# Ledger of designs, part 2: VH-VL binders against Stonin-1 (STON1)

Target 1, 134 residues: Stonin-1 (STON1), of Homo sapiens (Human) (q9y6q2r275to408)
Amino acid sequence: GWSFMLRIPEKKNMMSSRQWGPIFLKVLPGGILQMYYEQGLEKPFKEIQLDPYCRLSEPKVENFSVAGKIHTVKIEHVSYTEKRKYHSKTEVVHEPDIEQMLKLGSTSYHDFLDFLTTVEEELMKLPAVSKPKK

## First folded at step 5 (VH-VL)

Design a47 (from a02 with heavy chain Y109F, light chain V99W; framework fv_alextatug)
Fold by ESMFold2-Fast, scan of step 5:
Structure a47 (fold): chain C 134 residues (1-134), chain A 124 residues (1-124), chain B 110 residues (1-110)
Amino acid sequence: as target 1 above (134 residues)
Amino acid sequence: EVQLVESGGALVKPGGSLRLSCAASGFTFSNAWMSWVRQAPGKGLEWVGRIKSKTDGGTTDYAAPVKGRFTISRDDSKSTLYLQMNSLKTEDTAVYYCTTDLYDEYSGFYMDVWGKGTTVTVSS
Amino acid sequence: QSVLTQPPSASGTPGQRVTISCSGSSSNIGSNYVSWYQQLPGTAPKLLIYSNNQRPSGVPDRFSGSKSGTSASLAISGLRSEDEADYYCAAWDDSLSGWVFGGGTKLTVL
């Protein structure tokens, strides 16, 4: 697996813009992500199993009052649900439900690109299955 | 059904005032961020301003051309959005649309539902 | 004047693929999601694309969005007469602290 020093959104208080705190993230074979508050800890505070419906959002460069310029991306899960159209009470369609799994960032452009490439490669290696339909 | 219905458009003279209303139904208005967008005859769309939900601070933002002259407010008990327009100019002549400004910190934001518009004409 | 730049017009024949460009800067398209709106003659605008490339329920697969750097594009494949409309791009602008729209593109289906 590969490891990365990244940042995740965190709050110090309700009056300040969200700050970005450091984390240590491992990308393991089979689409496993493990997040630690620091390197060397025995157990992650969060472990995520990616599946073929996971994707990376389009990367952004965002400016935050405390953290400054951060390269950001979201890891999203897409599933399909039979739902009523938002604009109609009677029309039902099968729509993607996009679930935010993680928002990650980095102050380093090159580290960020390496992370994106690694996650995309792991997603491509996951077995293809039909999208869930409800 | 999700609906937005604008009202209050009229012919007014330069320097006058007018208040527009937008009645919302079919969704939880109190959770929605709301925007006003206008369109001059034969011209493109121009954002006027927005108001956040009370949960997200209830703050307002305005486009430069209207800042200081226009005020956006909301009454969640009536599911109604307002635009108070003061010191009207001929260039404020437009169809005014209200729209839901859906925002999620992680997903960004976009204007989902639009009303049919109400026409404001500023002319001597 | 619009902050985002679109061609004022575009045209195509039924079945053709047409693309509409939208150019901005680092403070808007370069940093934020792009949405697209369709305005049929005499009607209010309708959300067509959000978050650069996502379609709301009821928008056919013929419509797709993309973004690269400070520019975005709307592609309409299998063009139909009912696609004749004005199309607008939009993005939040960090420097202005507000939404900005493109000037609009009038699509004519010949």
Scores: ipSAE 0.000, ipTM 0.511, lowest interface PAE 15.5, mean pLDDT 82

Design a48 (from a02 with light chain N32D V99P; framework fv_alextatug)
Fold by ESMFold2-Fast, scan of step 5:
Structure a48 (fold): chain C 134 residues (1-134), chain A 124 residues (1-124), chain B 110 residues (1-110)
Amino acid sequence: as target 1 above (134 residues)
Amino acid sequence: EVQLVESGGALVKPGGSLRLSCAASGFTFSNAWMSWVRQAPGKGLEWVGRIKSKTDGGTTDYAAPVKGRFTISRDDSKSTLYLQMNSLKTEDTAVYYCTTDLYDEYSGYYMDVWGKGTTVTVSS
Amino acid sequence: QSVLTQPPSASGTPGQRVTISCSGSSSNIGSDYVSWYQQLPGTAPKLLIYSNNQRPSGVPDRFSGSKSGTSASLAISGLRSEDEADYYCAAWDDSLSGPVFGGGTKLTVL
């Protein structure tokens, strides 16, 4: 299921929490991360959502749109010249599992730490970066 | 070496005026946002005000206790920040520090480099 | 008065882990990143932590920061005598349109 709700700025340079939009994060086996967000939001995943100390707030799920986007990132082991490789795609989805998302209730630091631990565990399953072959 | 050096601190009577200077070196001063922070004897840190770089508008902001009495300015040709203090009160007695400010939409606001401070005493 | 609340003092012995708390509200820590400053006796403050948990070059990894809701914490592991100092948290405050500081915590190494 969905592991964590994070509120992020809908626009760059917005500091007030009332201008933040919700996103939901899910970790799947094999180094796969999914992010669900409202269709109107910029996808800031690459820029701020992997910051372990995000601005946490109580979610307002009743205002969440029925249609949104799922951004999927697969992390793979890469060559010596690349730290990590990300394969990503974004899909428009209608009526995601709202009941499951509502169960997240409040954003908590422990839930976020558990999410980060799961991410680290998935990354540790990947083989170490190899030196170039002669 | 990045360095800030404050000067101009003195003993001043209530109602008096004083101008502090902060000389910057080791970085491109004209690109930096600058703040003044003060610390009363034996007390904590208190933000006084800031000035943005000229390219970002050169605007100033002040904490409520000093608004209308203090003015922050800069001279980029001399890499120098100023604090003009008017209508001084005994509550303005403090060590005054200048800082370089960074504000990034993803990293938040923080004060990167601090000077050594200059002491202002307001007493009769 | 300080806007952010810190304990006035903290203490520990060499090698111990010490934590310093910083409490705010939704207008500051709840909506923005936290920075921490170390002031050694007789010196100017210096940046210790920024963006909740990031260390500037030269700050040992014994220092770490964290944030949860409207509160933040500074942790110092492997405490050393040279860590004896005053520690201040700070955050931008949306309602005041400026940074606010905690009251400071005097850390004593016993």
Scores: ipSAE 0.000, ipTM 0.506, lowest interface PAE 20.4, mean pLDDT 74

Design a49 (from a02 with heavy chain K52Y K54D; framework fv_alextatug)
Fold by ESMFold2-Fast, scan of step 5:
Structure a49 (fold): chain C 134 residues (1-134), chain A 124 residues (1-124), chain B 110 residues (1-110)
Amino acid sequence: as target 1 above (134 residues)
Amino acid sequence: EVQLVESGGALVKPGGSLRLSCAASGFTFSNAWMSWVRQAPGKGLEWVGRIYSDTDGGTTDYAAPVKGRFTISRDDSKSTLYLQMNSLKTEDTAVYYCTTDLYDEYSGYYMDVWGKGTTVTVSS
Amino acid sequence: QSVLTQPPSASGTPGQRVTISCSGSSSNIGSNYVSWYQQLPGTAPKLLIYSNNQRPSGVPDRFSGSKSGTSASLAISGLRSEDEADYYCAAWDDSLSGVVFGGGTKLTVL
């Protein structure tokens, strides 16, 4: 597992900024992601089943005045909905709907790369994504 | 209570200069990121630019139409934001609002508190 | 002129549900959170929705936001005459390094 940071949603006041909360992160066979408040706890506070529509966003480096450089990535779920093309009676398009599930960060470059590799490997083992219906 | 009050709006000729001020009260100004947004008569909102807190580098960002002509600055000791406008054009005619910003560089930016605006008219 | 596309007008009757769309691209709505602003006639804009679907204190729950891909929507249920205003969507644009607004939608309550 890895010591990472989970982005905490913005608080409802004008002086609030998003905070990073420390977590311990595990990836289990079958695309299961578990988050713990600290290493060694028996029960995760959150468990997510990844499906074949999940993806990792483009990794970024954020620079903060106090925290310094943090490697960040989003875990996104991509779904598709059918839309009829304008002026067409037979053609459809599939528009991607992108939902951000998590935003994760790490100050450790090596842990960050190891995590990305592990998630991609687990996603590749999941059943093939079905083509959108016409 | 949080309050922003803009001032300095005036009638100026094309090519002229003008400085707008925004007086802030009711919060710790030095911690806030601040923006300017403008609205031409009968038109929509247009972002002008922003300035970071000194803690976050004190740097500025500008929209393309004003870059090189406008400068945003702040005086934390006076809790005041400024917009220096040079080489004014008729298309700069607008109501100018200052705002307080809540921001995350990669996934969130919104303008929480707005002032009532100050009117700038650029006309011959 | 506006980077984000909104219908220029929308209308409804009291009690009706109205939806205002906002379309962008991968560099703005597709990568960043959407906020919405209400501007009553003769007043400054007011924050109505932030982070796609969050309401500030004081905004009634009949206002809701949603985002799908490169588009966002503002829904107003139980429409009231007091909702007659201009509505603007906004998002950060990664390619422009700045905030972009929709062109605004004038909502008329008939």
Scores: ipSAE 0.000, ipTM 0.518, lowest interface PAE 14.0, mean pLDDT 81

Design g20 (from g03 with heavy chain F104W; framework fv_gatralimab)
Fold by ESMFold2-Fast, scan of step 5:
Structure g20 (fold): chain C 134 residues (1-134), chain A 122 residues (1-122), chain B 111 residues (1-111)
Amino acid sequence: as target 1 above (134 residues)
Amino acid sequence: EVQLVESGGGLVQPGGSLRLSCAASGFTFSDYYMNWVRQAPGKGLEWVGQIRNKANSYTTHYAESVKGRFTISRDDSKNSLYLQMNSLKTEDTAVYYCARGGIWGSYPFDYWGQGTTVTVSS
Amino acid sequence: DIVMTQTPLSLSVTPGQPASISCKSSQSLLHSDGKTYLNWVLQKPGQSPQRLIYEVSNRFSGVPDRFSGSGSGTDFTLKISRVEAEDVGVYYCMQGTHWPTFGQGTKLEIK
């Protein structure tokens, strides 16, 4: 298993006029997805079991959180060559959003998309929330 | 010298069970994804399923044709891969190969075993 | 699942002549990481499958340079520039962009 926190941007619109407030996602070992509202980070408002056969890589992530925001993510990228050599590099991302995690988060991007599809399906089951702009 | 050696095949009645083994040597087994691939008599190759490495939490995936009946497992301390086959059907008659996959998600099947024959017949 | 279709299903070639095998996928094999996971596998008579080409055009170690792979998207080709007796067998394309699937195989025989 793996776990890390992702912040969903406020203005995510998924096939509707709905607006999502900031939502934080945490995936626990064993594929348990926990979802948090920004104001209620002590307890998830929803838990679901992800597909146990999801082909997600294990991310190497170091994060700092204050008031529910992910401040820094340290991700190791690894690749191999035909000469039986490997190359790795470390990338530091501050306050990663879901698009940044898509770019950085797995050795199988297609499997990460399956995870995100599950996330979006669960978000679409939530009541529509619309808030005026500040 | 990379080697994969399958065993455990045999004749079994429909509805029966068999467990196949694949013994690996010559490489760091625990780093690799491992696959089972089968071939029915006179037919082509069909992927059966895979098990990932420790870094990917030993996750398993199966072809639709075997889902719910077959289970893949591994024992890294013994450099061994297993296929537990339950509720066998005549359509499962095939030579079963183990094949080495990518280290971190690539899909070259770069080494194959010699195969073990499973016959499901009354 | 991605469906892989090979043509022809069999061909007979005079030694020293070229051979060409086509492989088509039901959807693009270009992965979001920029790689195309299209591989070729050879099974010689009475033997287990053996590695041949990975990621469209890369020969595995020990594969003669008379073998070449090419293609992109959904259309791929394996070519043998001068067929030799040892090349007899069944050639399979396979994709790894999604769950692995194989073509039906192309049987190469000597005339």
Scores: ipSAE 0.000, ipTM 0.495, lowest interface PAE 21.4, mean pLDDT 72

Design g22 (from g03 with heavy chain I103L S106E; framework fv_gatralimab)
Fold by ESMFold2-Fast, scan of step 5:
Parts: sequence; structure tokens; C-alpha cells
Structure g22 (fold): chain C 134 residues (1-134), chain A 122 residues (1-122), chain B 111 residues (1-111)
Amino acid sequence: as target 1 above (134 residues)
Amino acid sequence: EVQLVESGGGLVQPGGSLRLSCAASGFTFSDYYMNWVRQAPGKGLEWVGQIRNKANSYTTHYAESVKGRFTISRDDSKNSLYLQMNSLKTEDTAVYYCARGGLFGEYPFDYWGQGTTVTVSS
Amino acid sequence: DIVMTQTPLSLSVTPGQPASISCKSSQSLLHSDGKTYLNWVLQKPGQSPQRLIYEVSNRFSGVPDRFSGSGSGTDFTLKISRVEAEDVGVYYCMQGTHWPTFGQGTKLEIK
């Protein structure tokens, strides 16, 4: 299913306003998080693989001058990319990507709670073993 | 998946004591307020009390019917919730459920355990 | 404590027919934050209670759209547009505006 949440969009430049805006999320089996600009779209604009290094920050209630009170959480994770050493080989190399952080929120307490629970459930299903390093 | 599993129920005499446990898994237990809810045989649901998270100093609140007799506690390192029941009365006979609370003081009761039965006989 | 009163206490419905359950509170459930903390909980025979609706009209994830909640202040309604066999059980309204209290429950049976 779809989760309706809020996020602060990436700044386009240093003068860009950072306001909470809508985002539609799907959490799929295997720890895949897909982000959509609108519900019901066929293709996400971003897809993130959650891994065992992913951590949820302590949930907070923050007050913003325009948006009011928003329940917020940070999802911190280390993404790993499968890379092939040579195009003709089947050997896969796993290496860490740049650490990413998502700051998500909601004005709806229960929508927030439902989303957090879904993410936590998928994180708990992931294998405890660390991704191999180069 | 979120799971809550109660244990410790049994048969006790009026005036006796009993300790219930609830083992939590599938979520970050330490972030959530936790609740106990009971159901007497053939009757409806009754809230027993709650314990808040560490950020709210593990404060406890109780229904008037159990205040002074029951104590709720938790051990976040063991993902466990407890209900210490003292001075038990026949009217405390019920199935006791562990129910997940909110992060900010709401009572969503979005997940429930299977329950453990407490019988207080005369 | 706020007293929650449900009507009817039991009803029998033929599959495919609608069902309606009323819940009345002794005091307004409008919280000072502007929200109304009125939830519905379902307990199927021999099972633990399970979540159904929160804040009057919002379905929890996984709840079919044939379930709808409405109301304000002290009067609330749960409606099932087309009852199915899996819907049998006892429905409870619950308020969380103050210390939590539940209605007596409404038993839904199939004819």
C-alpha cells in the first residue's frame, strides 16, 4: 500500500524555501522504499534499498512557523550498490554508497505511526549480517 | 511483523499477587508507550493502565479501579512490559492484553497480544 | 470518566446487506488540539481485538473500504456497506480524548 507523508524537498539553491511538501511512499518486501510525487503513478521518482545499517531516529514533534506541529523522523541509511567488475563476468562487488538521510513527517499521528511501523517491520526482516566490504 | 506475547496468567486466591509479562518484537519497543487492557468473561474491554517511554520518564497512569494495587513497569533492554498485580479481587478475573500505545500520548491500540487469562477464585 | 454507549448491542445481518452501529459519548470528544480521538476496534470470535478505524473516519492500513466511520462531538457511527462473513465479531468504539474508555460492544452476526 501507499503511505501519505511529508518531506522537506532538496534545496534547488541556497535561496530556495524549505517547506514541508507531500510525498507518497511504498515499502516493498526486501526493504525497498519507493517515492512518488502522486499516488497511483506507475514509476517512482526515487527508489532506495534499506539495509541492515539503516536506523530510525527518535521520533519528535517539531513546530514550524507555517506548517504548525509536525511529527518527524529521520531515516539514516547506508546504501550498497551491486557492481560487476567486468561486463563479461558474473562476479558481483558490494560497496557502500554515500550515506543518505531522509527526513519525513506527518501532521497525522496515526499515518506517521503506521508508516514507522511498516519501515521497522521491514528492517527487522533484513538479515543481521553486514554487507561485505571491498 | 509486530508481535506482542503475554504470559504469567493463572489461578490465584483473593488477596493474592501475580505478575504478567509481555514480550514485544518487530518494532523499536523503547520508543512506544505501552498499555494493558483487560476483558472479563463475556464482557467488554477495559483499559488498565499505561507506561510511557524513556523520553517521558517512564511515567505510569492507571484506571481508578486498579490504582494502588497494580504497577506497570518495563525493561527496554529485554523488549518486555510487566504488570504486577497485588491485592487481587474476584472482579479482576479477566483476559489481560498487552496493547501498543503511541509515541506522543495517543491511544491507537494498533497492535494487541493474544492475551493471558487471570482467574481470581473465592 | 467519559461513558461510551453503543446501540444496538447486537444485530444479525444477511450477507451483502448494510450494517450500522451507533456510539454516543457522555461528553464531547473534541480535543483542544482540534482532533477527535474516537476509534473503532473489532474482536472476532476467539481472537484478540484488532484495529479498525482511528480519529472518527480514518481506516487503518488493511481495512476494507466497505467500512466507514463518521460523526462529531458526542455522536458517532460505524457503517459497513455490504457485510461479509469475515466481518462477524464484536465492534467496540473507544475514546482517547481523555483516559481511554470503551463502549459495551456490538455483536454482529450473520443470518
Scores: ipSAE 0.000, ipTM 0.516, lowest interface PAE 17.1, mean pLDDT 79

Design m20 (from m06 with heavy chain S30K; framework fv_miptenalimab)
Fold by ESMFold2-Fast, scan of step 5:
Structure m20 (fold): chain C 134 residues (1-134), chain A 122 residues (1-122), chain B 107 residues (1-107)
Amino acid sequence: as target 1 above (134 residues)
Amino acid sequence: QVTLVESGGGVVQPGRSLRLSCAFSGFSLKTSGVGVGWIRQAPGKGLEWVAHIYWDDDKRYNPALKSRFTISRDNSKNTLYLQMNSLRAEDTAVYFCARGEDYYDSEAFDIWGQGTTVTVSS
Amino acid sequence: DIQMTQSPSFLSASVGDRVSITCRASQGISSYLAWYQQKPGKAPKLLIYAASTLQSGVPDRFSGSGSGTDFTLTISSLQPEDFATYYCQQLNSYPLTFGQGTKLEIK
C-alpha cells in the first residue's frame, strides 16, 4: 500500500474549494481498490471493484495553493451509449461516456509510479466482459 | 471528448424573454464536484461571468443579473439552460457555455462551447 | 467586487519575441487566477489555472507566475498562432471577474 491523497469535492465561499485528504491506499488481487483513513486500520472506508472498462487518466503534475506540487491521476470508467440517428429506424451511433470515479494524488513520485503500474497490471488480468451501457 | 453546444440565440426586442440551451456530450452534469455556467461577451468588449450551477444544484449569479436571469439544468437531457427575462440592449452579446470548477481536470473554465449570439434591438 | 486590471491593453511584438502580460487584483486572491487565450470569432481557451499550472495540451512556451495581487503570463518565444487577446480571471470570490483583456498584435 501507499500513503496517498484523495481529492475531496467541498464548497467554500471561494470557487476553488477542493481539498486534499490523506488516505492509505491498497490494490488487491482481482482489481480491488481499498481506501483507509490511515495505515493499519482493519476496515477500509471505501472499497471499489475495478472492471475492465476502468482506466487511469493521463498523469499530471499540478500545483495547488495550499497543498503545493502533487502528482495526480483520475480513475475513470468508460461506457458507450446508443443513440438512434434522426429519422432512422435501424441506424445507431455509439458515443463514449466517461465517468470520473475519483482523483488521487501523491507528493512521492516513486509511490505514484508504483501505484499506476500496479493498477494497470491488475486491470490487464481482469476477465473480458461486454462493454457496459449507461 | 467533451463537447458543449449552445443554441437558442437570436434577435429579440427589448423587454422580451429568451432561453438559451447548452448540450453537454462526453461528460455528465451529475458528476460530483463539477460546476458549469455562462459567460457573455458584448461586441468589442471583454468577458463577463453570468451564472454558475454546481452538481448539487447550488446556484451562483452575477449580482447585476440575478433579478432577470435564471440558471437551471435538466440531468435527463444533460443540458444547461439560461432563462433571460426583461432583456435590454445592454444584454446584446455572445453567450458562452463553459465547464468551470471541474473536480478532476482543472479549477477554471476548461471547456467552452462555441457561443450563441443574442441581439436585443428595438 | 474584485477588479482585475491588465497591463498593457495592447502589445505589438514579433515572432520569436519574449512577451509578458501582467494582471493586478484589487485585493488578495492567493493563487486563484486563470489565464485564457481568445482568437477572433472563437471561444476562449484555458491556458493556465492556479496562477502557474499549465493546462494539458497547452505549449510549454506559456508560463504563469505570481500570487496575491500581482500575476504575470509569459510567452517565451512568440509563434504566429499566439497573436490573440489574453484575459486573466480571479476565482477567489463571487462574482467571478475577468481583466479587460490584452490584445497581442503582430508588429
Scores: ipSAE 0.029, ipTM 0.666, lowest interface PAE 6.4, mean pLDDT 84

Design m22 (from m06 with heavy chain Y104F; framework fv_miptenalimab)
Fold by ESMFold2-Fast, scan of step 5:
Structure m22 (fold): chain C 134 residues (1-134), chain A 122 residues (1-122), chain B 107 residues (1-107)
Amino acid sequence: as target 1 above (134 residues)
Amino acid sequence: QVTLVESGGGVVQPGRSLRLSCAFSGFSLSTSGVGVGWIRQAPGKGLEWVAHIYWDDDKRYNPALKSRFTISRDNSKNTLYLQMNSLRAEDTAVYFCARGEDYFDSEAFDIWGQGTTVTVSS
Amino acid sequence: DIQMTQSPSFLSASVGDRVSITCRASQGISSYLAWYQQKPGKAPKLLIYAASTLQSGVPDRFSGSGSGTDFTLTISSLQPEDFATYYCQQLNSYPLTFGQGTKLEIK
């Protein structure tokens, strides 16, 4: 597991300071991501099943006034919504929808790389999911 | 106070090049999460996004303009640039610079400059 | 590219009226939508981001709602300074795209 920071969403001005809260992360076999408020707690406050529709952003290095350099990544869950284009049902359209986003960071480059590698390895072990027909 | 001021517009013949500048104050592009970009508006028409550059030098372009336009910055001067090559009559517009953050967050362009006018005329 | 379509393109109203402008995306964009106000000869001004979050300094008569493909900007009681053109924008994917605009004119 790793000691990380979770970006806490703020529903205010987009340029306002974003809040980062310390968390403890675990990745379990089967692609289960667990978040704890601190290491040693019995119960995670959030558990996410990683699936083939989860996307990791390109890793970035962000420079904050107080924390200094933080390695960050975003995890998005994408679904595809099926819609019928015509009332006669002559055509079906699939649309992407982003359902949730997590932003995670670490001041430790080693921990950050270890986390990314672990997540990618677990995603590769999951059964392949076919995209809706285009 | 945050401000953005565009300059470099003018009248130019088709096929020529023009470089626009945007001087900003009250923030630094080196600040994590910050990005700045260009949005244009043809006379009497709506808004069209041109290009964006982020604090980590990540650059994004409107695919229709990518081959002719280049976005760049000089952090030491707090200045954003748009290099426009092979200009066409349809590039005639007011060009605005605006501040935003990276697109993964639910964000928008919160501060805009007043715009600089580019007229491509034969 | 994601196409953004606004309705209506023009509307006439009087001071004190409640008005609503809609914006439709050709694909799902979750809540990655912003609304801007533009007055003649001026730069656009951000009103709402994340579909429903009011920008600091914007009067509370403005509100936004919706998610996915259908979005609405509402002005609960029009003031003289509200007569302007309004634009929606999606920020879900590149290229970033704007609606065609809705011109709000005094009756």
Scores: ipSAE 0.007, ipTM 0.523, lowest interface PAE 10.4, mean pLDDT 80

Design m24 (from m06 with heavy chain E107D; framework fv_miptenalimab)
Fold by ESMFold2-Fast, scan of step 5:
Structure m24 (fold): chain C 134 residues (1-134), chain A 122 residues (1-122), chain B 107 residues (1-107)
Amino acid sequence: as target 1 above (134 residues)
Amino acid sequence: QVTLVESGGGVVQPGRSLRLSCAFSGFSLSTSGVGVGWIRQAPGKGLEWVAHIYWDDDKRYNPALKSRFTISRDNSKNTLYLQMNSLRAEDTAVYFCARGEDYYDSDAFDIWGQGTTVTVSS
Amino acid sequence: DIQMTQSPSFLSASVGDRVSITCRASQGISSYLAWYQQKPGKAPKLLIYAASTLQSGVPDRFSGSGSGTDFTLTISSLQPEDFATYYCQQLNSYPLTFGQGTKLEIK
């Protein structure tokens, strides 16, 4: 089904990244997230393939001066940057680099939770990956 | 009251590095929707955007400067930094820090610091 | 990159005059345009954002208009404190870019 959410657009435009706008979402099997300007359209304007390194951030309740109370969450991609130990060429550590893919919100707690549950269920079905030890 | 105060400018030789600081008060960079950045101005010339950092640590750079300049922040000190490496004579400029804040109303750099001068000369 | 071109680069006027400065974008930027005023030795000051919205505290003799690629800043009755350099900026796409500036000086 369709989920009605609000989004802060991907940070391509300084102004647009600061304004919440309506979005319609579908979560498909295999971790595919499709975004639509209107419910019922045949083609999404954007499609994101979630991979096993994707995660949902801790959900928050944020209050905006014009938009009011919004339940918010980020879809993040976690990668690891290899860093060598000082004066050692063989010892390495991995530090997480977190990239925000999408920030989503909702004024409806019920719709918000339904969407998060759907995304989490699809993420759990993706092949497991091991994280580097610190 | 919102203020931003730049520091760390000076005279440096070509090829060297310099780190600029911008101390701010009256807002937090952890506030949703806030971003801060660096804009420079060469003597007698116009404005050039350098880099910007958002509340969620997303960073954007002028592609012409990305390989030599790094933007960072320390929220515990309310301070923004610009690390400048491999400096060239053409980097001589006044460097301003500026804030963009608030949804719907403030879609621009609304508050600016007074600037700090960087001179790259041999 | 989006190029911003201002016209004129220099403008001489007298107190009480109506003056207009234009700014053209090399591609469409909707209304994602800001205007700044800069006096010698000082930081720029925001005058107008979203092409036509006056910043709080800015005198109402300043106004902005336009959308897409063509924009105008108008000062309806020039005051002595208005002699400065004016810059437009697009905020539609990275990298953010400014016009070359228009220096408004006493005739």
Scores: ipSAE 0.000, ipTM 0.525, lowest interface PAE 15.6, mean pLDDT 82

Design m25 (from m06 with heavy chain E101D E107D; framework fv_miptenalimab)
Fold by ESMFold2-Fast, scan of step 5:
Structure m25 (fold): chain C 134 residues (1-134), chain A 122 residues (1-122), chain B 107 residues (1-107)
Amino acid sequence: as target 1 above (134 residues)
Amino acid sequence: QVTLVESGGGVVQPGRSLRLSCAFSGFSLSTSGVGVGWIRQAPGKGLEWVAHIYWDDDKRYNPALKSRFTISRDNSKNTLYLQMNSLRAEDTAVYFCARGDDYYDSDAFDIWGQGTTVTVSS
Amino acid sequence: DIQMTQSPSFLSASVGDRVSITCRASQGISSYLAWYQQKPGKAPKLLIYAASTLQSGVPDRFSGSGSGTDFTLTISSLQPEDFATYYCQQLNSYPLTFGQGTKLEIK
C-alpha cells in the first residue's frame, strides 16, 4: 500500500474546494484499487475494478500553488464511439473516447514508480479484449 | 476584477477550420483548482457545453464534439483556445468562454465572456 | 447523458408576482445544479449554485430548492429586470448539460 494524494472527486459539502487530498491506496490481485482516507481503516471509501480497457496516462511532474511539486498520473478508461464520417452518407469511423477515472499523485518518486509498475503488472494479467466499445 | 474576452469568430465555409481565443485578465489560467471552458448557443436555441480544461491540464469534452474540437491554453499568454475542425452548419453559434471556479467552491460557471459569433455557411 | 427538462418553457407574469420554474434531471444529481439568467444579446449570469446557494451580488428575491432529480427556482416578487430566459445546468457528471430554457415574459 502507499500514501498518495487523490484529486478529490466530489465535495462532501459546498464549503470545501476540490484539491489534492491525502489517501492510502492499495492494489489487490485481479486489478482492484482500494482507497482509504487513512492507513489502517477497515473499509475503503472507494473501490475500483480495473478492466482491460483501462490504462495509465503518461506520468507528469506538476506544480500546484498549495500542494507543490507532485508526480501525477491518470487512470483512464478507453472506449470507442461509432460515428459517421464528415461528408459521408454511409462511412463510419470508430474514434477513441478517453475518460479519466482517477487522478493520483505522490510527492515520493520511489513510491510513485512502484505504484505504476504494480498497476501495469495487474493490467497485463487481465484477459485480452477486442477494440473497446461504448 | 476578472474579465474574459473572446475573439476569432467570423463567417467560414463548411469543412474549414477556425480557432477561437479567450484572453483572461485578473486571473491566471494556471491557478490551482480552476477550470475554464467553452459553451455555445445556436441562434434562438439553448446552451450547449463544448469543452473544459483544468489547471492541471485535464481536458473534458462534449462527446458529440470531441473528434472535431480541441481545447488548449497558453499560460504565458494567459489565453484559452478552441480549435474547431471540419465545421458544419450545425456549429453556427455564439461561443462563450467561462470560468468554472472549483477552487472557490462555486461549482458552476461564475464568470462569462461576452461571446464571439461563428457562422458556418456556404 | 443526463437530460435536463425545464417546465414551463414559456411563462407570462406581472411585476410583483411570485413565479417558480422547475427543472428535472433524468438521473440523480445530488445538489450539483446551477441556475443562470440570460438577457437578449448578453452572456448568461450565474444566479444559484449547489441547488440553493445564492451567488454573491444576486438579489435575495431569487431562491433555489431541491435535490436529487427535482429542482425549483423561485422569484418571490418579480421586478422589471427579471424578464429574461432562465437555464438550469447539472454539474454532477460529464458531459455537462443544460435545460432547454424557460422564457419569462411580461404579461
Scores: ipSAE 0.005, ipTM 0.518, lowest interface PAE 11.7, mean pLDDT 81

